# VHH binders against q96n21r8to141, part 8

Target 1, 126 residues: q96n21r8to141
Amino acid sequence: RDRLSFLHRLPILLKGTSDDDVPCPGYLFEEIAKISHESPGSSQCLLEYLLSRLHSSSGHGKLKVLKILLYLCSHGSSFFLLILKRNSAFIQEAAAFAGPPDPLHGNSLYQKVRAAAQDLGSTLFS
Key: E = the ipSAE of ESMFold2; O = the ipSAE of OpenDDE; V2 = 0.75 times the mean of E and O plus 0.25 times the DockQ between their complexes.

## First folded at step 3 (VHH; framework vhh_etentamig_d1)

Design e9e (at its last look DockQ between E and O 0.01; V2 from the best seeds 0.00; counts 0 for: pae E 20.3 > 2, placed apart)
Fold by ESMFold2, look of step 3:
Structure e9e (fold): chain B 126 residues (1-126), chain A 125 residues (1-125)
Amino acid sequence: as target 1 above (126 residues)
Amino acid sequence: EVQLLESGGGLVQPGGSLRLSCAASGFTFSDYAMSWVRQAPGKGPEWVSGISGSGGSTYYADSVKGRFTISRDNSKNTLYLQMNSLRAEDTAVYYCARDYGDYLEWSPTHAFDIRGQGTLVTVSS
């Protein structure tokens, strides 16, 4: 049943984590946090989805995923936080995120991703 | 009566290609986002790909990204899935589904509005 419930939520997750310049709407943060409270299986599926998107996305998508994870530190289930702490190697990778300067924006997106990763690490581990 | 009719499945070797079709009737096709959902033997449904009502936005599960292309022809009320570089893990019954738009109020017994028998895709040597 957890696979069916999580599949039902994929369109909202895709909207909130799209790899573009469109901000994630605030209500999506709340909806995603609800997924983490449904069951341990839903939490595992959610974490796997978010980490997959973090790995596959450019700076915009990475920033959205990191902001969602930060929100989940205070609004997600205790089980979600436990498995997130156990799967936290990505924070170091995101804190070193870099790439060629964007002709229009320079490297400010890379700086935002690195800062979000630092905030997440500080919040998750104190 | 809302009807969704999947076709185009079959037996294909690894690395091969198939094109799936879904004929829709009984509703205003262009008003609905559409998805492909697959179910492998002994597993629950897995979302594969989605497309907005206009066709302007497309989405893919990571497992199929770069290999599958979703499209639609609103003048023919037809949804398509072009599947390239097929792998054994893609073996499943594929269903087309319409998106109700309000994800939180969707019935938990139907993750998507699936109405057809699906079309079987088998990838084996």
Scores: ipSAE 0.000, ipTM 0.083, lowest interface PAE 20.3, mean pLDDT 77
Fold by OpenDDE, look of step 3:
Structure e9e (fold): chain B 126 residues (1-126), chain A 125 residues (1-125)
Amino acid sequence: as target 1 above (126 residues)
Amino acid sequence: EVQLLESGGGLVQPGGSLRLSCAASGFTFSDYAMSWVRQAPGKGPEWVSGISGSGGSTYYADSVKGRFTISRDNSKNTLYLQMNSLRAEDTAVYYCARDYGDYLEWSPTHAFDIRGQGTLVTVSS
């Protein structure tokens, strides 16, 4: 039931977490936060989706997911935050995100991802 | 700690000008789009203007287009709002807000994660 309902939210999530250099529109953060409030099941689906995107995406995708998660720390459901805290190991991994310098941007994207992860960790466990 | 501190508010006559500043700290300023939002007494918050992280793109609410100019100095971690031709309806507390997105689409329904304490702008004769 919750899974089926969640599928109707996928267009929003896909747009907000596209693996490209286009930032997530600000209004989508609110829409994504609403998903977490629909039900505990919806929160679980949302977390699973975001973590999957985080792990499978490039630096750009990772950055977007981390920023979304950071937003959810303040605007997501209490249940979502609970399960996020229980599954927070990825924060350390993201905070150590590194790779070869980009020919045009150097280490900028890596730094942004690490910084976003650090912010998320700080906020989540503050 | 992430902080935003607005300044520059005050009392000004209609037709006057005012320049607001917002000092940012605790984060990489240039990585984030920034916005000014305002809230008048008895009214809900209103998005006023936005600027991309690099400063290359600026956006304005229809109510302030042609009168307000948003800018930023990333070397100083400071956001600005030049307000010209001020009107009584511009009276509000103005807040500096950090946008999660650096997108080219701006809307009054943008989501912000942090904002400052605000600075009061009063336009009155």
Scores: ipSAE 0.013, ipTM 0.294, lowest interface PAE 8.1, mean pLDDT 88
ESMFold2 (binder alone), look of step 3: mean pLDDT 81; pTM 0.827

Design e9f (at its last look DockQ between E and O 0.40; V2 from the best seeds 0.00; counts 0 for: pae E 6.3 > 2, unsure alone 63.7 < 65)
Fold by OpenDDE, look of step 3:
Structure e9f (fold): chain B 126 residues (1-126), chain A 126 residues (1-126)
Amino acid sequence: as target 1 above (126 residues)
Amino acid sequence: EVQLLESGGGLVQPGGSLRLSCAASGFKFSNYAMSWVRQAPGKGPEWVSGISGSGGSTYYADSVKGRFTISRDNSKNTLYLQMNSLRAEDTAVYYCARDYGDYLEEWSPTHAFDYRGQGTLVTVSS
């Protein structure tokens, strides 16, 4: 039931976590936060989706996911935050994110990802 | 707890100048882009200006370009808006808002704000 309902939210999530340099519209953060409040099952599905996207995405995708997670720390359901804390190992990995310099932007994207991860860690466990 | 407190509003004559301040607390100020938004009586909210977390990038609405200057002091957790050549149409309540746009290449038409202050009133009248 929860899984089926969650599938109807995928368009929002796909748009909000696109692996490109297009900014995530502000209203999508609110919409994604609403997903976490629908049910515990929805929160579980949301976390699984975001972690999967974080793992499989480039720096741009990772950055978007981390920003969404950061937003959810303030606006997500209590249950979502609970399961996020239990699955927070990725934060350290993201905080160490590195790679070859970009010809145009150097290390800026890596720095942004690391900074976002650090901020998420600080916020989540503060 | 995230807090944003605007100050510096007041009554000013057309052509005059005013400097707004926003004191931020409860989060790592330098990790977030910040924006000024305003709302005039009977009108919807209008984005005015934005600045990246580091302060290296600034953005302005067309209506205020050349007249307003956004800046920040990360050591003081403070956001500023220098308003010159004020016009009657600048009359509004001005809000500082925390933005997620700092991590992106460009600002979105739908800004990602999650917190804003109570606002400070700016009245431009002869």
Scores: ipSAE 0.023, ipTM 0.445, lowest interface PAE 3.9, mean pLDDT 89
Fold by ESMFold2, look of step 3:
Structure e9f (fold): chain B 126 residues (1-126), chain A 126 residues (1-126)
Amino acid sequence: as target 1 above (126 residues)
Amino acid sequence: EVQLLESGGGLVQPGGSLRLSCAASGFKFSNYAMSWVRQAPGKGPEWVSGISGSGGSTYYADSVKGRFTISRDNSKNTLYLQMNSLRAEDTAVYYCARDYGDYLEEWSPTHAFDYRGQGTLVTVSS
C-alpha cells in the first residue's frame, strides 16, 4: 500500500469520477486500470476511493463509478477483482438506487445506475 | 455472463459484400453502445464503427465511411455490420465489442471497450 503513489494518481481519478453529466473519457478508463496493476496496495486504495465516490455521488457519479468497475472486471488486475468480489455489498445497494426526480433526465439516470449495478453483479459472480 | 458471438465472415473478392452479425447475451443489450473493431494480421486493433444503445446514432472510421453500415436489432440482441465495396485492406478478424460511448442513450466517441467476442475472419482476395 503506497499512499504517496496513489495520491499522485488522484487527478485522473477525480476527472474520471466527476459528479456531472459528462461521460468518463476512454483514456481515463485505461489509466485507472493501470493503477490496479501497480501493486496490491494501489488496488486497495483504488477500490476504497471508488467505493467512497460511489457512496457520496449523485446518480451521475454513481453511474461513472459503476462503469469503471465494470471495465476493471475485464482490464483490472486479478488482485483487484479478488478484493472487489470480497467487498461487493455495495452492488445490492446500487441495484436499488432511487432518488429525486431529475428535470432534465427524468428517471432514466436512476434506471441506468440500477442496470449497471445488476450487470456488475452478473459479471463478478457469473 | 457476458457473451458476444460474431459470425458472417468469409472469403470474398475485392468489390464484394459481406454482412457480419454479433449475437449478444448476459447483459441488457439496449443499455450499451456497441462497436466493431478489426485486427489485421500483424497489426494492432483498429476501431471500425460504433452505434448508440438505441441505434439512433452511428459513427464510422474514415477508412470505412460510405462503404460500411452498422445497425442493431435490440429485440433480437444482435449487432450487424454491412460491408460493401470490400478492399484487400479490409482483411482482418472482426470483433464486436461492448462500448462505453453511450451515456444516457447519447453516444460519443470514447472508444472504451469492456468485452469482445472471439471474432470472425474476413478475407478479401482475388
Scores: ipSAE 0.071, ipTM 0.483, lowest interface PAE 6.3, mean pLDDT 82
ESMFold2 (binder alone), look of step 3: mean pLDDT 79; pTM 0.809

Design e9g (at its last look DockQ between E and O 0.08; V2 from the best seeds 0.00; counts 0 for: pae E 8.2 > 2, placed apart)
Fold by ESMFold2, look of step 4:
Structure e9g (fold): chain B 126 residues (1-126), chain A 126 residues (1-126)
Amino acid sequence: as target 1 above (126 residues)
Amino acid sequence: EVQLLESGGGLVQPGGSLRLSCAASGFTFSEYAMSWVRQAPGKGPEWVSGISGSGGSTYYADSVKGRFTISRDNSKNTLYLQMNSLRAEDTAVYYCARDFGDYLEEWSPTHAFDIRGQGTLVTVSS
């Protein structure tokens, strides 16, 4: 039911959370926020998807997911924010994200991921 | 002061063409992804098309794909939307927007788009 409705939105989510350096277009933030307002079941599917993508992605994908979560703090449903707060252990993990120096960019991507996680923690629990 | 000034709208028949322009000032235009957003009477805003800061990546809503072409001239600080094969459903006020999805420092969890202008009206009727 809710999971079937959510499956129709997967192509949009895959575009917005692709594990590459192509920026997430602004329209995807709006479309993803709509998913969180469809039902509590859609919010649970959305959070499950975003956290799975956060764990499986390199720095590019992690940064995109964190930006989406930040957007949802202001535009997502109240139920989505409730379940996000209950499942917030990932914030500390992302705030410590590190890896080998990137030959092209040094540590800038890791720093961006850590900064986004810190911003999310401050926003969610302030 | 950031300014975005839309122009080029008008009355056209179905199947016709229009070219919209957006003159940008008050910021470094080439550093920002840009989007076109439209709002039909009595409806909420709808994202139409987006383009990266360099112009190397373009994106389109499914409803306009193949008919509209977004472009930019960074030397003239101008964003364009070429609209072909216009339909009655394309009737709307069209807004030019900065797309904050690219930039952490200016990204706001409140809005992904920065719309400043009054827009330009496109009316498609027989």
Scores: ipSAE 0.013, ipTM 0.284, lowest interface PAE 8.2, mean pLDDT 79
Fold by OpenDDE, look of step 4:
Structure e9g (fold): chain B 126 residues (1-126), chain A 126 residues (1-126)
Amino acid sequence: as target 1 above (126 residues)
Amino acid sequence: EVQLLESGGGLVQPGGSLRLSCAASGFTFSEYAMSWVRQAPGKGPEWVSGISGSGGSTYYADSVKGRFTISRDNSKNTLYLQMNSLRAEDTAVYYCARDFGDYLEEWSPTHAFDIRGQGTLVTVSS
């Protein structure tokens, strides 16, 4: 039941975590937060999706995922936060995210990803 | 711990001026857009103004455009709202909020606020 329901939410998640430089609309943060509140199973599916996306995405995708996770720290379900804390190893990896300088933006995107990861870590374990 | 602390509110006569401040801590301030929102007695929350992480872009509600000025000092982790030509209808509790709409090149009517301060009361009365 939870898995099937979650699949109907994939369009929202795909849009919110698109692997491009398209800005994530503000309303998507709220929509994604609602997903976490639907059920514990939905929260689990959401976390699995976000972590998978974080791992496979470019800098822009990573930044979006990290910011979504950060938003969920305040607006996500308590169960989601619980499982997020238990699966927080990715934060260190994201905090060390680096790569070749972008011809136009240099290291800006890497810095943003690292900052977001740091902020997420601080929030989760404060 | 993430914290936002508003100050500068008070009683002022119509046509007067006030300058609000918001001290931020516990996160990388410069990486987030910030907004001022207000809530008047008996009314719902109203977005007032927003500013990008770098401070390069500012946005205003029509109701305050030309009278209010939002700014920030990232070196001091402080957000400001200069309010001039105050009116009775500006009476409200003013909150600063971290805004996840910082990806947008143009301001969107949809915001994603995850944290806000305790607020500061602004009363405009003769």
Scores: ipSAE 0.839, ipTM 0.915, lowest interface PAE 0.5, mean pLDDT 93
ESMFold2, look of step 3: ipSAE 0.000; ipTM 0.122
ESMFold2 (binder alone), look of step 3: mean pLDDT 81; pTM 0.828
OpenDDE, look of step 3: ipSAE 0.814; ipTM 0.905
ESMFold2 (binder alone), look of step 4: mean pLDDT 82; pTM 0.835

Design e9h (at its last look DockQ between E and O 0.01; V2 from the best seeds 0.00; counts 0 for: pae O 13.1 > 2, unsure alone 64.97 < 65, placed apart)
Fold by ESMFold2, look of step 3:
Structure e9h (fold): chain B 126 residues (1-126), chain A 126 residues (1-126)
Amino acid sequence: as target 1 above (126 residues)
Amino acid sequence: EVQLLESGGGLVQPGGSLRLSCAASGFTFSDYAMSWVRQAPGKGPEWVSGISGSGGSTYYADSVKGRFTISRDNSKNTLYLQMNSLRAEDTAVYYCARDYGDYLEEWSPTKYFDYRGQGTLVTVSS
């Protein structure tokens, strides 16, 4: 039931985490935070989606997911924060993110991903 | 630890000018869009202005367009708000905030902001 309810929220998640250089519209952070408050099952589905997207995406998608997770540290449900803390190994992986220079921006995108991961770890664990 | 320290508020007459500053520390300032948010007596928070991480894009609420100018100096980790043609309706505590919306030079207000300081009081009265 929670899985089926979560599937109705996929258009919002796909729009906010597209693996391109189109910025995540700001109102989508609010909508994604609402998913975390819907139920414990929806929180688990949300975390699974975000971590899967983080691992599979290029630097643009990784940065978007890390920004969403940062927002959820302040605006997500207490249950979501609990399961995020328990599944935090990805932070160290993202803090080491690297790749070939982007033609337009060089390696600055990879540096931003690493910085966002460090900010997330600092924010989540204070 | 993230810190945002507002200053520059005071008492001014209608039509006067004032410049607010926000000193940022504990994070990579240039990676974050920033906003000014105000809270008038007896009202909820109202977004005033926003600026992209690079400073290349600026945004204003309709109520302040043409009178207020947001800027940032990323070399000094400082956000500014130049307020001209002040009105009694501008009386509020002004906060600077991190905005999670856009770090790639496109920005949309989230209406949910990361406040860290005490704010600075602006009073406009005759």
Scores: ipSAE 0.006, ipTM 0.317, lowest interface PAE 9.9, mean pLDDT 80
Fold by OpenDDE, look of step 3:
Structure e9h (fold): chain B 126 residues (1-126), chain A 126 residues (1-126)
Amino acid sequence: as target 1 above (126 residues)
Amino acid sequence: EVQLLESGGGLVQPGGSLRLSCAASGFTFSDYAMSWVRQAPGKGPEWVSGISGSGGSTYYADSVKGRFTISRDNSKNTLYLQMNSLRAEDTAVYYCARDYGDYLEEWSPTKYFDYRGQGTLVTVSS
């Protein structure tokens, strides 16, 4: 039931976590946070989605997900935060995110991802 | 840049057939599972069909099994959806979507895509 309902939110999530250099629109942060408050099941689906996106996306996608997660630390449901804390291994991985320099941007994206991960870690476990 | 461009949509009568195409570019097409998803007016998105990178495995939503056939030509970087025995409830915008992984034995409603096209409208009406 929760998963079926969650599918109706996919357009929002896909737009907010597109693997490109287009920043996530501000209003989507709020919409995504609302998803976490719909139900525990919705929170679980949201976490699964975000972690999947984080894992499979380029630096741009990773950065978006990390920023969304950071926002959810302040605006997400308590249950979402709980399960996020229990599944926080990705933070260390993201904090170590590295790769070959981008021909256009060099190492800037890697640095941004690492910084975002560090911020998330600090916020989540503060 | 990853691009997906759907085509082939149009107006058809119930019982009719239509073939959709999706031209892919900007990535190694054969490395990615691909899916068709659709969204009817006022409804949430619905997964329709998926195909593995090699084309060796195909998956279908129950609502389209026996009527739709997904295929791909990796030499042409093209995804296809043959739609037969069309019904009014098949009316929707159909999107080509790239999966960041390969398909499991069964499609999960929590399967996500990192890219999708602009969509092509299919209208089934008498």
Scores: ipSAE 0.000, ipTM 0.228, lowest interface PAE 13.1, mean pLDDT 88
ESMFold2 (binder alone), look of step 3: mean pLDDT 79; pTM 0.806

## First folded at step 4 (VHH; framework vhh_etentamig_d1)

Design g1 (at its last look DockQ between E and O 0.72; V2 from the best seeds 0.00; counts 0 for: pae E 3.5 > 2)
Fold by ESMFold2, look of step 4:
Structure g1 (fold): chain B 126 residues (1-126), chain A 126 residues (1-126)
Amino acid sequence: as target 1 above (126 residues)
Amino acid sequence: EVQLLESGGGLVQPGGSLRLSCAASGFTFSEYAMSWVRQAPGKGPEWVSGISGSGGSTYYADSVKGRFTISRDNSKNTLYLQMNSLRAEDTAVYYCARDFGDYLEEWSPRHAFDIRGQGTLVTVSS
């Protein structure tokens, strides 16, 4: 794994996966896809980062990570797709995502997270 | 699995109108922004118009503002483009795209498009 060189990409990843209601900018999807193409080690570090953010974030961060993963199914490296398929247990968990209603959005954010997880699973294992 | 099927293209005279449709399946249509992207022969892809997942926000390239109207019917999983006052320079293959970029700003060529269909040809000629 290329963990030390991967650390230089953290600012881009933190911006694209911030736990807020500001959507990930489209150009960051492209930059994140580039990370997956740099090396197999970069792909492994990227997946570990994204899954860690998925688990640690509220619904906003979870939604961003799931959309990034869905984008990477079409635009990430073949190696990234391979390791994503091998590490896919999180999809079932995200498809059941729930929690206390957000004061601004009620349970609609949980529904969006569940839908993104379902779309990811359908794309990955169709 | 994911399918985007464009239709409604054809041959039309300058000043004429066409209505394009895009039938979507294999994903939760209402949870994604959608765009129309066109490609004229010998040119790169050009973003034309975009719409938020809910349909509450619409965006247009300067070249089509006032002439084209994007809309969606989330109950039918269908995206539309009403094209009026057509010009020769509108001649292109038109694709609908799932758009992962959701900005506060005007959309740019670096949007994260996911194009799946074969497109529909619009020819504007006398």
Scores: ipSAE 0.327, ipTM 0.702, lowest interface PAE 3.5, mean pLDDT 85
Fold by ESMFold2-Fast, scan of step 5:
Structure g1 (fold): chain B 126 residues (1-126), chain A 126 residues (1-126)
Amino acid sequence: as target 1 above (126 residues)
Amino acid sequence: EVQLLESGGGLVQPGGSLRLSCAASGFTFSEYAMSWVRQAPGKGPEWVSGISGSGGSTYYADSVKGRFTISRDNSKNTLYLQMNSLRAEDTAVYYCARDFGDYLEEWSPRHAFDIRGQGTLVTVSS
């Protein structure tokens, strides 16, 4: 069904959610938002992908996924926003993200991830 | 709730100056690049200037280089645009945008704008 169509979107999603410190370019935020508008099934597959990627990634990947979700709050489909609100338990965990400080950067990445999660929670439930 | 409130526009003669402000709320301001985007009567939107989250990097459209200066005060959650040597063609509604994109030197800056405010009207006329 929608999953077969979603599979050819994987290169875009992998590039936008890579687990490194290279920022996601603007055109990928726009392309990912378009996926949420294709169908209810595409929105479901997109959310499932993003939450799986958030769970499996380091702080860099987590930050990118949270920023994509935040962008989708205003540019994604209304159905995507509905299912995101229904599956928001991950926000509390991301808002508590912590670990040992980096020798060069301290806890700045952890703080960025927590801030993005807090921004997402505030945006969804305002 | 994310809010972006533009102010400072008005009527000014050619060669004059104006300082625009944007008051941001509802998100961690320092973690986002910010941009000014303008829309002239009957025209599409045009990106004017951008600034990194830290304020360490600034970027300008060729049409405004040397005349406009973008800056931010992260302690006040405020974005600024100092506009000097104004021309009739600068007449537009100016919008403050949260920018999810990047400023890669390999290509033109790639933007993903989140525009929420009503904008502030700048009229350059005698």
Scores: ipSAE 0.563, ipTM 0.798, lowest interface PAE 1.8, mean pLDDT 88
Fold by OpenDDE, look of step 4:
Structure g1 (fold): chain B 126 residues (1-126), chain A 126 residues (1-126)
Amino acid sequence: as target 1 above (126 residues)
Amino acid sequence: EVQLLESGGGLVQPGGSLRLSCAASGFTFSEYAMSWVRQAPGKGPEWVSGISGSGGSTYYADSVKGRFTISRDNSKNTLYLQMNSLRAEDTAVYYCARDFGDYLEEWSPRHAFDIRGQGTLVTVSS
């Protein structure tokens, strides 16, 4: 039941974690946070989705996911925060995110992703 | 630990000026848009001004446009709000907030604030 309910939220998540250079709209942060509060099952599905997106996305997608996770540290459910803490290995990987410099923006996106990961780590374990 | 600390509030006469400061710590300050929001007695919160992470873009509510100036010093992790030509209706507690929003044009849903300070009181009275 929780899984089915979560599937109805996928359009929001897909939009919020789109793999483009458009920032995530503010209202989507709030909507995504609401998902975490629907049920423990929803929180679990949300975490799985976000981690999957983090792994498969470009720099822009990764940055969006990390920012969403950071936002969820303060606005997500306590259960979501708990399972996030238990599954935090990705933070180290994201904090080391690197690649070839972009012809126009150089290393800017890599730096942003690393910074977001560092901030997430600091917030999550402070 | 993430922290925002506002200062600079006080009592001023109409037409006077104040400069608010917000000291940020515990995160990569330059990677986040910041906003000022205010809450007047008996009223709901009102978005006042926003600034991009780099400081290259600034945004203002119509109520303060031309009178207030938002700025930041990323080397000092400090956000500022220069308030000129103050009016009685500017009386409020002013908060600085970290903003994940993409459009800094109006109060939510365009904004996504995850943390804010304790606020600083600005009283404009003759």
Scores: ipSAE 0.853, ipTM 0.923, lowest interface PAE 0.5, mean pLDDT 94
ESMFold2 (binder alone), look of step 4: mean pLDDT 82; pTM 0.829

Design g2 (at its last look DockQ between E and O 0.01; V2 from the best seeds 0.00; counts 0 for: pae E 14.2 > 2, placed apart)
Fold by OpenDDE, look of step 4:
Order: C-alpha cells, then sequence, then structure tokens
Structure g2 (fold): chain B 126 residues (1-126), chain A 126 residues (1-126)
C-alpha cells in the first residue's frame, strides 16, 4: 500500500532532486514534507529515495537532496527524523564532498554541498 | 541549535522609520536566502522581502517596494530590514525566516520557510 502510494509521488521527487542547476521550487519542499507524514512506510521510501539520489547525483542534485533533508528536519514526520538519524553516515561523506573546479563556478558548489551537510548534521544531532 | 532572533520593533508614527535586525546562529548563514514576513492582527502571514545568501539579489513585495530595504551582514550573521515611510498598514509582527525558496541565483515563485524567530512587533500609529 505504502509503496504504491509512494510511486505516485515520484514525479514530485524527481523534479525536486533534478541534477540540473534549476532552483528547486519552494512548494516542492512542502510537498515532499507531506510525503513523510503519509505513513511510516512512505517515510521509509522517501528516505531510501533521497539517499539513493544523494549518492548518484551531481553536485546540484546533492545540494538539493541535502537541503530537502534539512527542511524535513523541521517539517518532516517524527518517524522520518528517527530513521534519518539512524542512517546518518552519509552526512560525513557529503561534508567532505570535493572535486575539480568548475569552469564557471569554481569550487562554490562543493562548498555549498559541504555547508549543507554540516548544517544537516548540526540540526540532526543538536 | 538553529536560532533566529528578531529585534528593533516598537511604536512609531506614520512616516517614521525603524530598522529591524535578525541574529542568526546554528547554521551557515551565508548559504541561505533569508526573508522577512509579517503578520498583521486578524490577517494571514505576508511575505515582505527576501535576500539571497550572498546578498547580491533583493526582492520586495509591492506593498513595501521603495520604502523598505533588506540587507545582510554575513560576517555578523545578521539580517536587516530598514523600514522608511511607515504606514498604519505596516503594523504587524515581523519575522525573519530562513528561506528555501532561493538557494540558487533565482528566487522560486514560492517560498519555503523552515525556521523563523519569535518575531518583533512594529506598531505604526499616530
Amino acid sequence: as target 1 above (126 residues)
Amino acid sequence: EVQLLESGGGLVQPGGSLRLSCAASGFTFSEYAMSWVRQAPGKGPEWVSGISGSGGSTYYADSVKGRFTISRDNSKNTLYLQMNSLRAEDTAVYYCARDFGDYFEEWSPTHAFDIRGQGTLVTVSS
């Protein structure tokens, strides 16, 4: 039940975590937060999706995922936060995210990703 | 712990000026867009102004454009709102909020506020 329902939310998630440099619309944060409140199963699916995206995405995608996770710390379900805390190993990896300078943006994207990861860690375990 | 603390509110006559401040802590301030929102008695929340993380872009509601100026000092983790030519209709509690509506260069048509302060009351009355 939860899995099927979650699949209907994929378009929202795909849009919110796209690899491009298009800003994530604000309303998507709210919509994604609603997903976490639908059921514990939905929260689990959401976390799995976001962590998978975080791992496989470009810098822009990673930043979007981290920002979404950060937003969910205050607006997500309590259950989502619980499982997020239990699966927080990715934060350290993201906080060390680095790569070759971008011809246009230099190291700015790496810095943004690291900062977002740090903020997420601070929020989760403060 | 993430915290936003507004200050600078008070009683002022029509045509007067006030400068609000918002002290931020617990996160990488410069990496987030910030907004001022207000809520007047008996009315819903209203977005007032926004500023990008770097401070390079500012945005205003039509109702305050030309009168209010948003700024930030990232070295001090502080957000400001200079309010000039105040009107009775500007009476409200003013909140600073971390805004996920813009964490790139362009603002989203919608905002996503995950945290805000306790607010500061601005009363414009003769």
Scores: ipSAE 0.821, ipTM 0.908, lowest interface PAE 0.5, mean pLDDT 93
Fold by ESMFold2, look of step 4:
Structure g2 (fold): chain B 126 residues (1-126), chain A 126 residues (1-126)
Amino acid sequence: as target 1 above (126 residues)
Amino acid sequence: EVQLLESGGGLVQPGGSLRLSCAASGFTFSEYAMSWVRQAPGKGPEWVSGISGSGGSTYYADSVKGRFTISRDNSKNTLYLQMNSLRAEDTAVYYCARDFGDYFEEWSPTHAFDIRGQGTLVTVSS
């Protein structure tokens, strides 16, 4: 089953979407884009994984997922872009992302998440 | 660190029953869907059953529907699989796994999950 085979790629995905303030390394963007080109099933699993991480992560993880999705708009498979467009309600939710001021960063992380979501929406539907 | 520890496997005759347990630690157990996955000798991994974070929704592969029951106790951070009417083809190593759930609002066994346990062997033979 494609879903169980997808599991073997989780180390790369977890590294690229870790919930910390370290940016996703550029080579991981390329590796993640390769997953989207392997099959329609891999694209579906990849999208579901990324949306799950978007939902479950703090602002750092949310920002990483949105940046990965932005990269996939130009480097992902055509099938991945199709299912992303069909499952785009999360963009408005992320564009409204907010929370209490973070002691270290204030509101800037929330603003970065909202800006990344806006960039994604503009890129995907522009 | 996420840890999943399976137990309860053993040797049983056809038609018998076993109850598997999975002790979870290192994450907020009630916020995650959980699954059982098995791997028979010479076969690839097979998803068996899944349960929502609250325990309100349960899912089964056709091969085990009506014979296996998944459950969880969120107060004990423990996942269970009650296996009844066991058959020789149920012989496998059984793993519990943290599931990513379904964000497309349609039926699906699982999309991706961490397999973190060592597994517990179930052998069904006469």
Scores: ipSAE 0.000, ipTM 0.138, lowest interface PAE 14.2, mean pLDDT 76
ESMFold2 (binder alone), look of step 4: mean pLDDT 82; pTM 0.834

